# Designs tried in a protein design chat: VH-VL binders against q9hc84r5073to5261. Part 13

Target 1, 189 residues: q9hc84r5073to5261
Amino acid sequence: CICSMWGGSHYSTFDGTSYTFRGNCTYVLMREIHARFGNLSLYLDNHYCTASATAAAARCPRALSIHYKSMDIVLTVTMVHGKEEGLILFDQIPVSSGFSKNGVLVSVLGTTTMRVDIPALGVSVTFNGQVFQARLPYSLFHNNTEGQCGTCTNNQRDDCLQRDGTTAASCKDMAKTWLVPDSRKDGCW
Below, E stands for the ipSAE of ESMFold2; O stands for the ipSAE of OpenDDE; V2 stands for 0.75 times the mean of E and O plus 0.25 times the DockQ between their complexes.

## First folded at step 1 (VH-VL)

Design t17 (framework fv_trastuzumab)
Fold by ESMFold2-Fast, scan of step 1:
Structure t17 (fold): chain C 189 residues (1-189), chain A 123 residues (1-123), chain B 107 residues (1-107)
Amino acid sequence: as target 1 above (189 residues)
Amino acid sequence: EVQLVESGGGLVQPGGSLRLSCAASGFTFSDYAIHWVRQAPGKGLEWVARISGSGGSTRYADSVKGRFTISADTSKNTAYLQMNSLRAEDTAVYYCARGEWLLPYYYYGMDVWGQGTLVTVSS
Amino acid sequence: DIQMTQSPSSLSASVGDRVTITCRASQSISSYVAWYQQKPGKAPKLLIYAASSLQSGVPSRFSGSRSGTDFTLTISSLQPEDFATYYCQQSYSTPPTFGQGTKVEIK
């Protein structure tokens, strides 16, 4: 199952449902319903691309976060001497391309494309500050995912699963229910 | 060596004001959030307010909203809690503590705490 | 506000005992729970974060677990330095809220 986000607001779920959602907070992209594989969880931080905070303003991803077992990996893009560079924080500590710990491998292609692999689970996550993609094996994660990436069930009819366990008529309506409470700024909705 | 040091506590009359300081050292201040947590004599812990190390994001407990203002001076690695219109129920030891402002990492908990500073509001 | 109900409020134990403290959230909070130890006159010390992750430098006799909205702190073999008050805390929603505290006292 493959989930992607591009253009700051366009999403494709694990089962291929496409939708548009303009969030400016932190949202659950995916988490396990039953904590079978280290409570694997993916979060996406969104913000306005410019200081103008209007409903029509463009949204930009700020950071992608991965929780696995007791580890947290943050993928973000920073400015270094006027150039954009990927930054990977492993348990709050910056790490370089090629770092690995406890079955988690990180790499950077070029200057901004960051990748995290968990080979034991066949999981791969890529982020470059603009586009996100997560790849999860259907055999391990089927019927056990929830979040903005939807269900990994090979059935688009159940993709718009909301936080309360009900299915929304549109995935755009579903996406807002995956808000992580206590967003770091007031008025993020 | 990572440290937080509070100052500014003392005895104040009801309706008065106090400003607490939380000086940080040994880490990059702007990468973390600073929280204020208080504890009334013989009671449990109560969260009061937080600010991001960049100074851009603030949150307050309902019990202090409108009376307390949290701020930060990133060049001095110091967070402040301005307490106005103080009441007897604000009497407590006030701790500053370091945590994550990036929301998915709130579950890391508050890993560094200051020694606490006593605020007594009494006539 | 999310309420954290901690039990028991106090317990008496002997060195070597297995001690269990429970905390119940009023709603689903995923694994956004931390546990703290506080000794008289001292600031709280972080023991467990993310419900079950041991903070660096904390002895392995401390462990945390989650079952739905129920969270447990376990001390497998109580040591003399473990007599203290313990607090759970949720960070899922603002305001962060603490349990009422559990005093672990010498029998």
Scores: ipSAE 0.007, ipTM 0.486, lowest interface PAE 9.2, mean pLDDT 85

Design t18 (framework fv_trastuzumab)
Fold by ESMFold2-Fast, scan of step 1:
Structure t18 (fold): chain C 189 residues (1-189), chain A 120 residues (1-120), chain B 107 residues (1-107)
Amino acid sequence: as target 1 above (189 residues)
Amino acid sequence: EVQLVESGGGLVQPGGSLRLSCAASGFTFSSYAIHWVRQAPGKGLEWVARISWSGGSTRYADSVKGRFTISADTSKNTAYLQMNSLRAEDTAVYYCTRDFYSSGWYPDYWGQGTLVTVSS
Amino acid sequence: DIQMTQSPSSLSASVGDRVTITCRASQSISNYVAWYQQKPGKAPKLLIYAASSLQSGVPSRFSGSRSGTDFTLTISSLQPEDFATYYCQQSYSSPYTFGQGTKVEIK
């Protein structure tokens, strides 16, 4: 199952449903419904690309966060001496490409493309501050994912699963229900 | 409405112990890291400890390591700071703050603080 | 540990003045800096995060900028309610450290 986001607002779910959602808060991209594999969870933090806070303004991903077992990994892009560079925080400590701990491997391609692998689960996540992609094996995660990335069921009919357990007609409407509770600020949504 | 309410402060003698509580409401407690930040009278801010949603991963400032223990009870939406072997230098207003750990950028909401005075 | 050095420790200013406060990190911390305002007897209030992003509800006269390991908070036209102590903080790694504070006093 492959989930992707690009252009700051365009999403493709694990089962291939495409939708556009312009959020400016932190949302659950994916989490396990039942904690079978370390309670794996992915979060995407979005903001306005510029100081303009209008409904039509472009959204930019600020950070992608991964929770696995007792570990938290944050992927973000920051400015270092006027140039964009990827920054990976492993339990809030900056780490370099090639770092690994407790079955989690981290790498950076070029200066901004960050990758996290959990080989035991066949999981791979990439983020470069603009595009996100998560790859999960259907055999391990089928019928056990929820979030903006939808269900990993090989069936698009259930992809727009909302937080309350109902299915929306539009995945755009589903996406807003995965807001991390109370992370909202004025102009969130 | 997001609220963080500290309690448990008071007067204690050097060498004594005190337990502070931070009761959270209006948000999903387990989605945030909770930090304790203190401020001695007339002085600046000093970070003390944090606990993350990742199952209680903890970090401490060197000045309190081995004496203070941060913990959380998610069923009560409450974080605690157990302070042992208190010193006069621990006299401060203690603030509880939340931080969305995934963004790691800042404590966005602060409680009003609770005063701890360590003196004889 | 990353040290954050603020300057000046205090300054006197008049309403309408442009006020600039600086903070220097002891090592590269990218944009992981926040600025806080604290009034006597009150908890700190977040003004700026990620070096230059304005917190919702904070007046646009506040701005943040970065040059290498140097971070600046600017108040373009000081208002009466802006007389307070300001702190920078790094969120790059624990222990999270604050600058020593800058008191902005009425002239």
Scores: ipSAE 0.006, ipTM 0.466, lowest interface PAE 9.6, mean pLDDT 83

Design t19 (framework fv_trastuzumab; at its last look DockQ between E and O 0.06; V2 from the best seeds 0.00; counts 0 for: pae E 12.4 > 2, placed apart)
Fold by ESMFold2-Fast, scan of step 1:
Structure t19 (fold): chain C 189 residues (1-189), chain A 123 residues (1-123), chain B 107 residues (1-107)
Amino acid sequence: as target 1 above (189 residues)
Amino acid sequence: EVQLVESGGGLVQPGGSLRLSCAASGFTFSSYWIHWVRQAPGKGLEWVARISSSGGSTRYADSVKGRFTISADTSKNTAYLQMNSLRAEDTAVYYCARAYYDSSGYLEYFQHWGQGTLVTVSS
Amino acid sequence: DIQMTQSPSSLSASVGDRVTITCRASQSISSYVAWYQQKPGKAPKLLIYAASSLQSGVPSRFSGSRSGTDFTLTISSLQPEDFATYYCQQSYDTPLTFGQGTKVEIK
């Protein structure tokens, strides 16, 4: 199952449903319904790309977070002399391409494309500050995902599963229910 | 608890060299980025350089690029600033500081500073 | 490089006064701003990070706020130990840059 986001607001769920959602907070991209594989969870932190904070203003991903077996990995992009560079934080500690710990390995292609692999689960996540993609084996995760990436069931009918367990008519409406309410960002909703 | 102690400052003539040390204790040295920040007498703060001990990644202010080299020895929990081709305008108190990253990916701020070591570049 | 323009350069105040110090960034830097207090002969001390978050152990009379590219440090009721020099700092881009400082001195 493959979930992706591009253009700051365009999403494709694990079962291939496409939708557009403009969030300015942290949202659950994916988490396990039943904690079978280290309680794997993915989060995306969003912000306005510019100082303009209107409903029509462009949104940009700020950071992608991965939680696995009590480990937290954050992928973000920093500026160095006006140029973007990828930064990977492993339990809040900066790490370099080739780092691995407890079955999780990280790598960087070029200067900005960050990748996290969990080989035991066949899981791979990439992020470059603009686009993310998460790959999960259907054989392990089928019928056990929820979040903005939808369900991994090979059936688009159940993709728009909301936080309260009901299915929305559109995934755009579903996406806002995955807001992390304890977000540290002022003014998010 | 967390402690940073600078040493190696002193009087040096223009064109000379000096090596500063920043000895760290009370935390896992290799898990944090170390920065050097200087302050000329009676003036404000100026960022000089940083090092990521986990990856050996270094960055420098343009005013010192090519003259200063930052390094770290994780076995000694010590960061170094090698200063070559020193100029009168390099006269300052040099502080080392530990950067802290938060889990949301925001860039670092300095919760812990050393007491500073004075470098005087004069005849 | 991102320039941090701090104002005023100095101010005279009395105990109990509300003191406001402003810092302007030359470009958008989100909330990547910290504020430091420095007393003569001492290293700087972190007061505020992420524009408005109070560092643990810092008195609640200190607060930070953001409006676009303008950042403000406020001391709601100045105490004798608050006479010091204050600096803002951006961490959005490298090189990291500081404001030139504001000296808060006795009136």
Scores: ipSAE 0.007, ipTM 0.553, lowest interface PAE 9.2, mean pLDDT 85
Fold by OpenDDE, look of step 17:
Structure t19 (fold): chain C 189 residues (1-189), chain A 123 residues (1-123), chain B 107 residues (1-107)
Amino acid sequence: as target 1 above (189 residues)
Amino acid sequence: EVQLVESGGGLVQPGGSLRLSCAASGFTFSSYWIHWVRQAPGKGLEWVARISSSGGSTRYADSVKGRFTISADTSKNTAYLQMNSLRAEDTAVYYCARAYYDSSGYLEYFQHWGQGTLVTVSS
Amino acid sequence: DIQMTQSPSSLSASVGDRVTITCRASQSISSYVAWYQQKPGKAPKLLIYAASSLQSGVPSRFSGSRSGTDFTLTISSLQPEDFATYYCQQSYDTPLTFGQGTKVEIK
């Protein structure tokens, strides 16, 4: 099962359903419905960018969070003199490429492409601030995922599963239901 | 309790050198960014430099590049600012501050500051 | 570098007044803005982060807002202890930059 996002708004679910969704909040990309393998969950935190013509050209930092067992890994991009650099936080501690702890391996390719591997599960997650990709083995995670990435069932009919357990008519409509409420962010409640 | 204590300030002649220290207690440097921010007498705040614990990533303001060096000794839980080739315009109260990264993706706002140490560059 | 143009440089107000301070960023910086209060002889104190998030322990009369590249700090009802200098700061890009400051004085 491969889920991806590109261009800041284009999604492809684990089962290959494509849809467009624009949000400025934090959303559940995927989580285990039943905790079987460390209660794995992925979140994408979108920072609000203005819709002005000038702002459209500006890159806003984004963060992808991986929760696995008791560990919290954050992949984000920071700006240094107008250039993007990858930043990986492991349990709120900045770590370098090659860092490994409790079966989780993090790495940086180039300057911005960050990768998280969980070899025991065959899980890999990549993020560069604009594009993410999550790879989960179907054998382990099938029919046990929900979120904006869908259900990993090899069935596109059930990809638009909403937080309340119902299936939306479109995955775009589904996507907004996976909002993580945050009163500190405009319109994110 | 989180505490930052600056030291090492004083009077120095132009072209001279000075090393400031920032001793931290109540937390470990390995989890945070340490910054130096200065304030000239009667003026506003100016960011100077920062260091991250992972690999010692450092960044500097253009006004101090090539002259100032930020470093940290994790064993002493202390950050340093080596200031060389000092100029009159470097005269300021120098603060060290701890920057935090929250789960919402915002970073480098300063929750904790030291009391500051005065550096005076004068003939 | 990103410039934070802060206004006004100073203002006079009375206890109970509504006070508004503004910073305009030279470019889009999302919500990467913090506000600080500084009293004479003291280090700055964090009031607001992420443009509108109130720092723990800060009175609710303080609030922050964003409109595009305009950021505003508001004190709904000025108290005697609020007379100080206030600074905005962007954390979107390094180097970090501050506004010029706004001194809030007693009328």
Scores: ipSAE 0.431, ipTM 0.803, lowest interface PAE 1.4, mean pLDDT 91
Fold by ESMFold2, look of step 17:
Structure t19 (fold): chain C 189 residues (1-189), chain A 123 residues (1-123), chain B 107 residues (1-107)
Amino acid sequence: as target 1 above (189 residues)
Amino acid sequence: EVQLVESGGGLVQPGGSLRLSCAASGFTFSSYWIHWVRQAPGKGLEWVARISSSGGSTRYADSVKGRFTISADTSKNTAYLQMNSLRAEDTAVYYCARAYYDSSGYLEYFQHWGQGTLVTVSS
Amino acid sequence: DIQMTQSPSSLSASVGDRVTITCRASQSISSYVAWYQQKPGKAPKLLIYAASSLQSGVPSRFSGSRSGTDFTLTISSLQPEDFATYYCQQSYDTPLTFGQGTKVEIK
């Protein structure tokens, strides 16, 4: 099962359903329905993509968060001497390519592409601040994913599963239900 | 090593004002939310306010709304709590705490706390 | 506001005992609960986040669970260093709110 997002708003679900969604809050990309594998969860934070962020509003930094067991990994970008550079926070501490801890491996490819592997689960996640891809093995995660990435069922008819357990006619409508409620951010409630 | 150090506490009369500081070190200040949490002597914890790392989003407890203002200066790695129109019930140890910037609900927790600064409001 | 009703307010236990502390949320809050330990004169220390996830460096004798709006913190075998006050906290919505606290006294 492969979920991706590109162009800032174009999504392809685990089962291949394409849709467009332009929310500027934090959203659940994927989480386990039943916590079988350390409560694996993926979140995409779009808050940096406001018109007032910088002169670079057409390209904005996003953060992808991975929760696994007691670990929190954040993938984002920062500016170093006027150029984007990947920044990986492992339990809120910056780490470099080649870092590993508790079965999680971190690498940086080129300047901005960040990769996290969880070999025990066959999981890989890549993110460069604008584009992500998450790969989950069907054998472990079938019928146990929910979020903007949809279900891992090899069936596109159930891909638009909303937070309340119903299936929307449009994955755009489904995607907004996966908003992480945050009264601390304007318009994200 | 992550450190948060509060300062600016002291004795103040009712109706007075006081400004607390939370000096941060050991992390990228602009990537994290800063909260103020207070604890009256012998009592439990009460959340007071929070500010996003960029200073663009603030929220306050109802008990302090309109009287307290949270702010941040990222160039100094410091958050501030301006407290106006102080009341006796504001007497507490004030902690600053770090939360993850733009975190999901699973990340909204206080991993790091300062040691606190005492504010006493008494005539 | 979301209220977190914590019980008991205090308890006394021996080293090796299993200790359970509960919080009930006044509404559905998913797993947006953390648990803290606070020793006298010190700032709180995070033990559990997301209802059941152990914070790094916290001993495995601490565990958390959720059933609906009921949340529990369990210490499977109480140690002398576990003497402290424990708080639950919801992070679902502002104002963030804490339970009233549970003081654990070790004999």
Scores: ipSAE 0.000, ipTM 0.450, lowest interface PAE 12.4, mean pLDDT 81
ESMFold2 (binder alone), look of step 17: mean pLDDT 90; pTM 0.936

Design t20 (framework fv_trastuzumab)
Fold by ESMFold2-Fast, scan of step 1:
Structure t20 (fold): chain C 189 residues (1-189), chain A 118 residues (1-118), chain B 107 residues (1-107)
Amino acid sequence: as target 1 above (189 residues)
Amino acid sequence: EVQLVESGGGLVQPGGSLRLSCAASGFTFSDYYIHWVRQAPGKGLEWVARISYSGGSTRYADSVKGRFTISADTSKNTAYLQMNSLRAEDTAVYYCAKEYGDYWFDYWGQGTLVTVSS
Amino acid sequence: DIQMTQSPSSLSASVGDRVTITCRASQSISSWVAWYQQKPGKAPKLLIYAASSLQSGVPSRFSGSRSGTDFTLTISSLQPEDFATYYCQQYESYPYTFGQGTKVEIK
């Protein structure tokens, strides 16, 4: 199952449903329904690309967070000497390309494309501050994912699964329900 | 297809040494943790040690720390358990087990009997 | 260390019976429990992983469930080949620990 986000607001779920959602807060991209493989969870923190905070304004992903077992990995892009560079925080500590710990491998391709692999699970996550992609084996994660990336069921009917367990008429409506409650800031929904 | 075959067990006197081997086939050896789990006659299962070949790390049960050493030869797809200063309480069938990811044991070898006796 | 306490230590059952074996963890271990079947003179065989997931090739009469730190293995209709010793195991943290085992004997 592959889930992607591009252009700050365009999503493709694990089962291939496409939708557009303009969030400006932190949302659950994916989490396990039943904690089976380290309670794997993915979060995307969104913000406005410019100071213009209108409904029509472009959104930009700020950070991608991965929770696996007791570990937290944050992928973000920061400015270093006037150039964009990927920054990977492993349990709040900056690490370099090639770092590995407890079955988790991190790497950076070029200056901004960050990748996290959990080889034992066949899981791969990439983020470059513009585009996100998560790859999860269907054989391990089928019928056990929820979030903005939808269900990994090979059936688009359940892709728009909301936090309350019901299905929305559109995945755009579903996406809003995956707001992380503690992510609220002034003007954040 | 996946197979683990143990060898090296036998009768040894207290204070002696033995080296057990676990020959693996049917999977990419260096991608998985290999464990040793033992079972004393008529008793339950006890985890002993593990080794990871992709990153090279080892773990041991407190009962064997300092006496047992787990190692691997990736060119031969074989894991070893070097057992020194053997005690009567180490008498057991020793199983080699493959870990699925960082989780459960999906495949086990047939076991090899180690008897520590006068 | 995380202790896994199994009950009962043994039970006698007849073919067709429903058998329930329980395992309690001394602390929270999420769903990180596997169940193994062991026949005399043989290596253990994986039945259930992640508390409730059935291993491929294992008959559907086997099922696992979790309630907090309590884990249950159920055999809905015991068959002749199911007379064996069953072990639970936690893989939340090292050292990995097993329950003491439950022997299912023919009545």
Scores: ipSAE 0.000, ipTM 0.441, lowest interface PAE 18.2, mean pLDDT 84

Design z01 (framework fv_telazorlimab)
Fold by ESMFold2-Fast, scan of step 1:
Structure z01 (fold): chain C 189 residues (1-189), chain A 121 residues (1-121), chain B 106 residues (1-106)
Amino acid sequence: as target 1 above (189 residues)
Amino acid sequence: QVTLKESGPALVKPTQTLTLTCSFSGFSLSTSGMGVGWIRQPPGKALEWIAHIYWDDDKYYNTALKTRLTISKDTSKNQVVLTMTNMDPVDTATYYCARIDYYGSGYFDYWGQGTLVTVSS
Amino acid sequence: EIVLTQSPATLSLSPGERATLSCRASSSVSYMHWYQQKPGQAPRPWIYDASNRATGIPARFSGSGSGTDYTLTISSLEPEDFAVYYCQQYSSYPLTFGQGTKVEIK
């Protein structure tokens, strides 16, 4: 099952449903319904690409977070001497390409393309500050995912599953229900 | 105060294209969550949803009518335009535009007065 | 498409009586809304998300239901309540309305 986001607002779910959503907060991309494989969870934090904060303004992904077992991995892009560089925080500590711990491997291709692999699960996640892609084996995760990436069921009919367990009119309508409450709150929707 | 008003021709000949404009005030389609849709009602019959457009230019069309429909917005003019091609006498109806609130679970909370469009030769 | 079936088609009642209007969906619905329409007028939002009264709607109106079965109840009919009531789902495209229930004076 492959889920992708590009252009700051375009999503393709695990079952291939495409939709557009412009969020300004942190949303659940994917989480396990039943905690079978370390309670694997993916989150995407979004912001406005520029200082313009209008409804039609372009959104950019700020950070992609991965929770697996007791570990938190954050992928983001930061400015170093005027150039963009990938930054990987493993349990809040910066790590370099080639770092591995407890079955999780991180790597960086070039300066910004970050990759996290969990070989035991066949899971791979990539992020470069503009595009993300998550790859999960259907054999392990089928019928056990929810979030903005939809259900990994090989059936688009149930892709727009909302947080409350009902199916939305469109995946755009589904996407807003996966908002992660932010303690800063004002301005998140 | 929110108001919407439909405008367009009252009479259309079969096979012609219908263009309807919804002009509104009291809200903007630059505001997140706001949308405007079109609903029609043939004389003596039930309501039928046609299409709507959201603040972010995302468009939705009734599947049965989709090949005939185009919806667009002009945010600076506070207008939404619906175009329907190949009109047929069965399309005779009162056409309403209404505001739809994406965050309000998609109900139409303010409606225009409606404009009757008669399709006849 | 989700088909909404309203029953009865017509309710003939007197002022002061209780009216119960049903709306049944062919598939489970996330959001169900109700509108009131009087002859020659545009529909008015009445109840949204199954049970919430729109602004200005009298307390004698209540909505309930979930899944496929929804009900609009008027506890004691007033003369101004005689109208057609439509249900509308927001769960699957295309968005659909029921055929309407006409509440008329006996």
Scores: ipSAE 0.007, ipTM 0.570, lowest interface PAE 9.7, mean pLDDT 88

Design z02 (framework fv_telazorlimab)
Fold by ESMFold2-Fast, scan of step 1:
Structure z02 (fold): chain C 189 residues (1-189), chain A 124 residues (1-124), chain B 106 residues (1-106)
Amino acid sequence: as target 1 above (189 residues)
Amino acid sequence: QVTLKESGPALVKPTQTLTLTCSFSGFSLSTSGVGVGWIRQPPGKALEWIAHIYWDDDKYYNTALKTRLTISKDTSKNQVVLTMTNMDPVDTATYYCAHRLGYYDSSGYWFDYWGQGTLVTVSS
Amino acid sequence: EIVLTQSPATLSLSPGERATLSCRASQSVSYMHWYQQKPGQAPRPWIYDASNRATGIPARFSGSGSGTDYTLTISSLEPEDFAVYYCQQGSSYPLTFGQGTKVEIK
């Protein structure tokens, strides 16, 4: 099951449903319904503001967060010597390409494309500040995902699963229910 | 602290329009995820959900009553207004407004703070 | 709409006894909540998302269930527990409540 986002607002769910959603807060991209594989969760933060990030965080850049087995991995982009470079925070500590801990591998392809692999689960996530892709094996995650990436069921009919467990007619309407309230901004949606 | 209070007429004649105001404090309808709903209870009967409005002005209505209902908010005044047309004696009930601590905490659509309720009697 | 059926309609019990209240949904639901209401008062949030007690609710109250079948249990009734209890589903619009179970003193 492959979920992608590009152009800042275009999404393709794990089962291939396409929709457009423009959010300015933090949203659940994907999480396990039942915690079977480390309670894997993915979040897209459209304005990443934290003291643990570099000077670029003062500008609230976009970030992708991965939660796995109590570990927190944040992928964002920062300015280094006037050029954009990927910044990976592992439990709030910056790490370099090639870092590995507790079955999680991180790497940077080129200067800005960050990649996180969990080989034991066949999981791979890439992010460059503008585009993301998450790849999860159907055999492990089927019928156990929810969020803006939809259900990994090989059936587009249930892709627009909302936070309350019901299915919306439009995935655009579903996407807003995966909002994580951001105290840094009023009027998030 | 979160508080809500309903206000409006205690007596309404059949065919008239009812307007109820919910005034609240301790939260803002500009905060993402927040909503306010209306629930009614006829004397001696069960609770019936009527309508709901969210911070982003999304509105939901009870299907059986939808054609008679309008819900709106005034975020600057901390108020939510419910309007119900063509009142009938069977609409006699205590009307409550309630805060919803939303789906952002995975608890679903439940009402965690309620107003005291206002009794509306419909008779000629 | 999802119909919630509560049983029994009335439980007549004495303090110290165990109370078991049932709520059955006409369709599978993901979110079920419980409210307590005493005469002349607004309903009070009691249990949310099947099994979580609201702040201040005594440990003698427990909720359980999934899908279509949910239960509220009071392990040992205290005088203040005699009230009407309503279940409510949060899974789809329109939001619906059960008809209530009245727990009354014997």
Scores: ipSAE 0.005, ipTM 0.463, lowest interface PAE 15.0, mean pLDDT 83

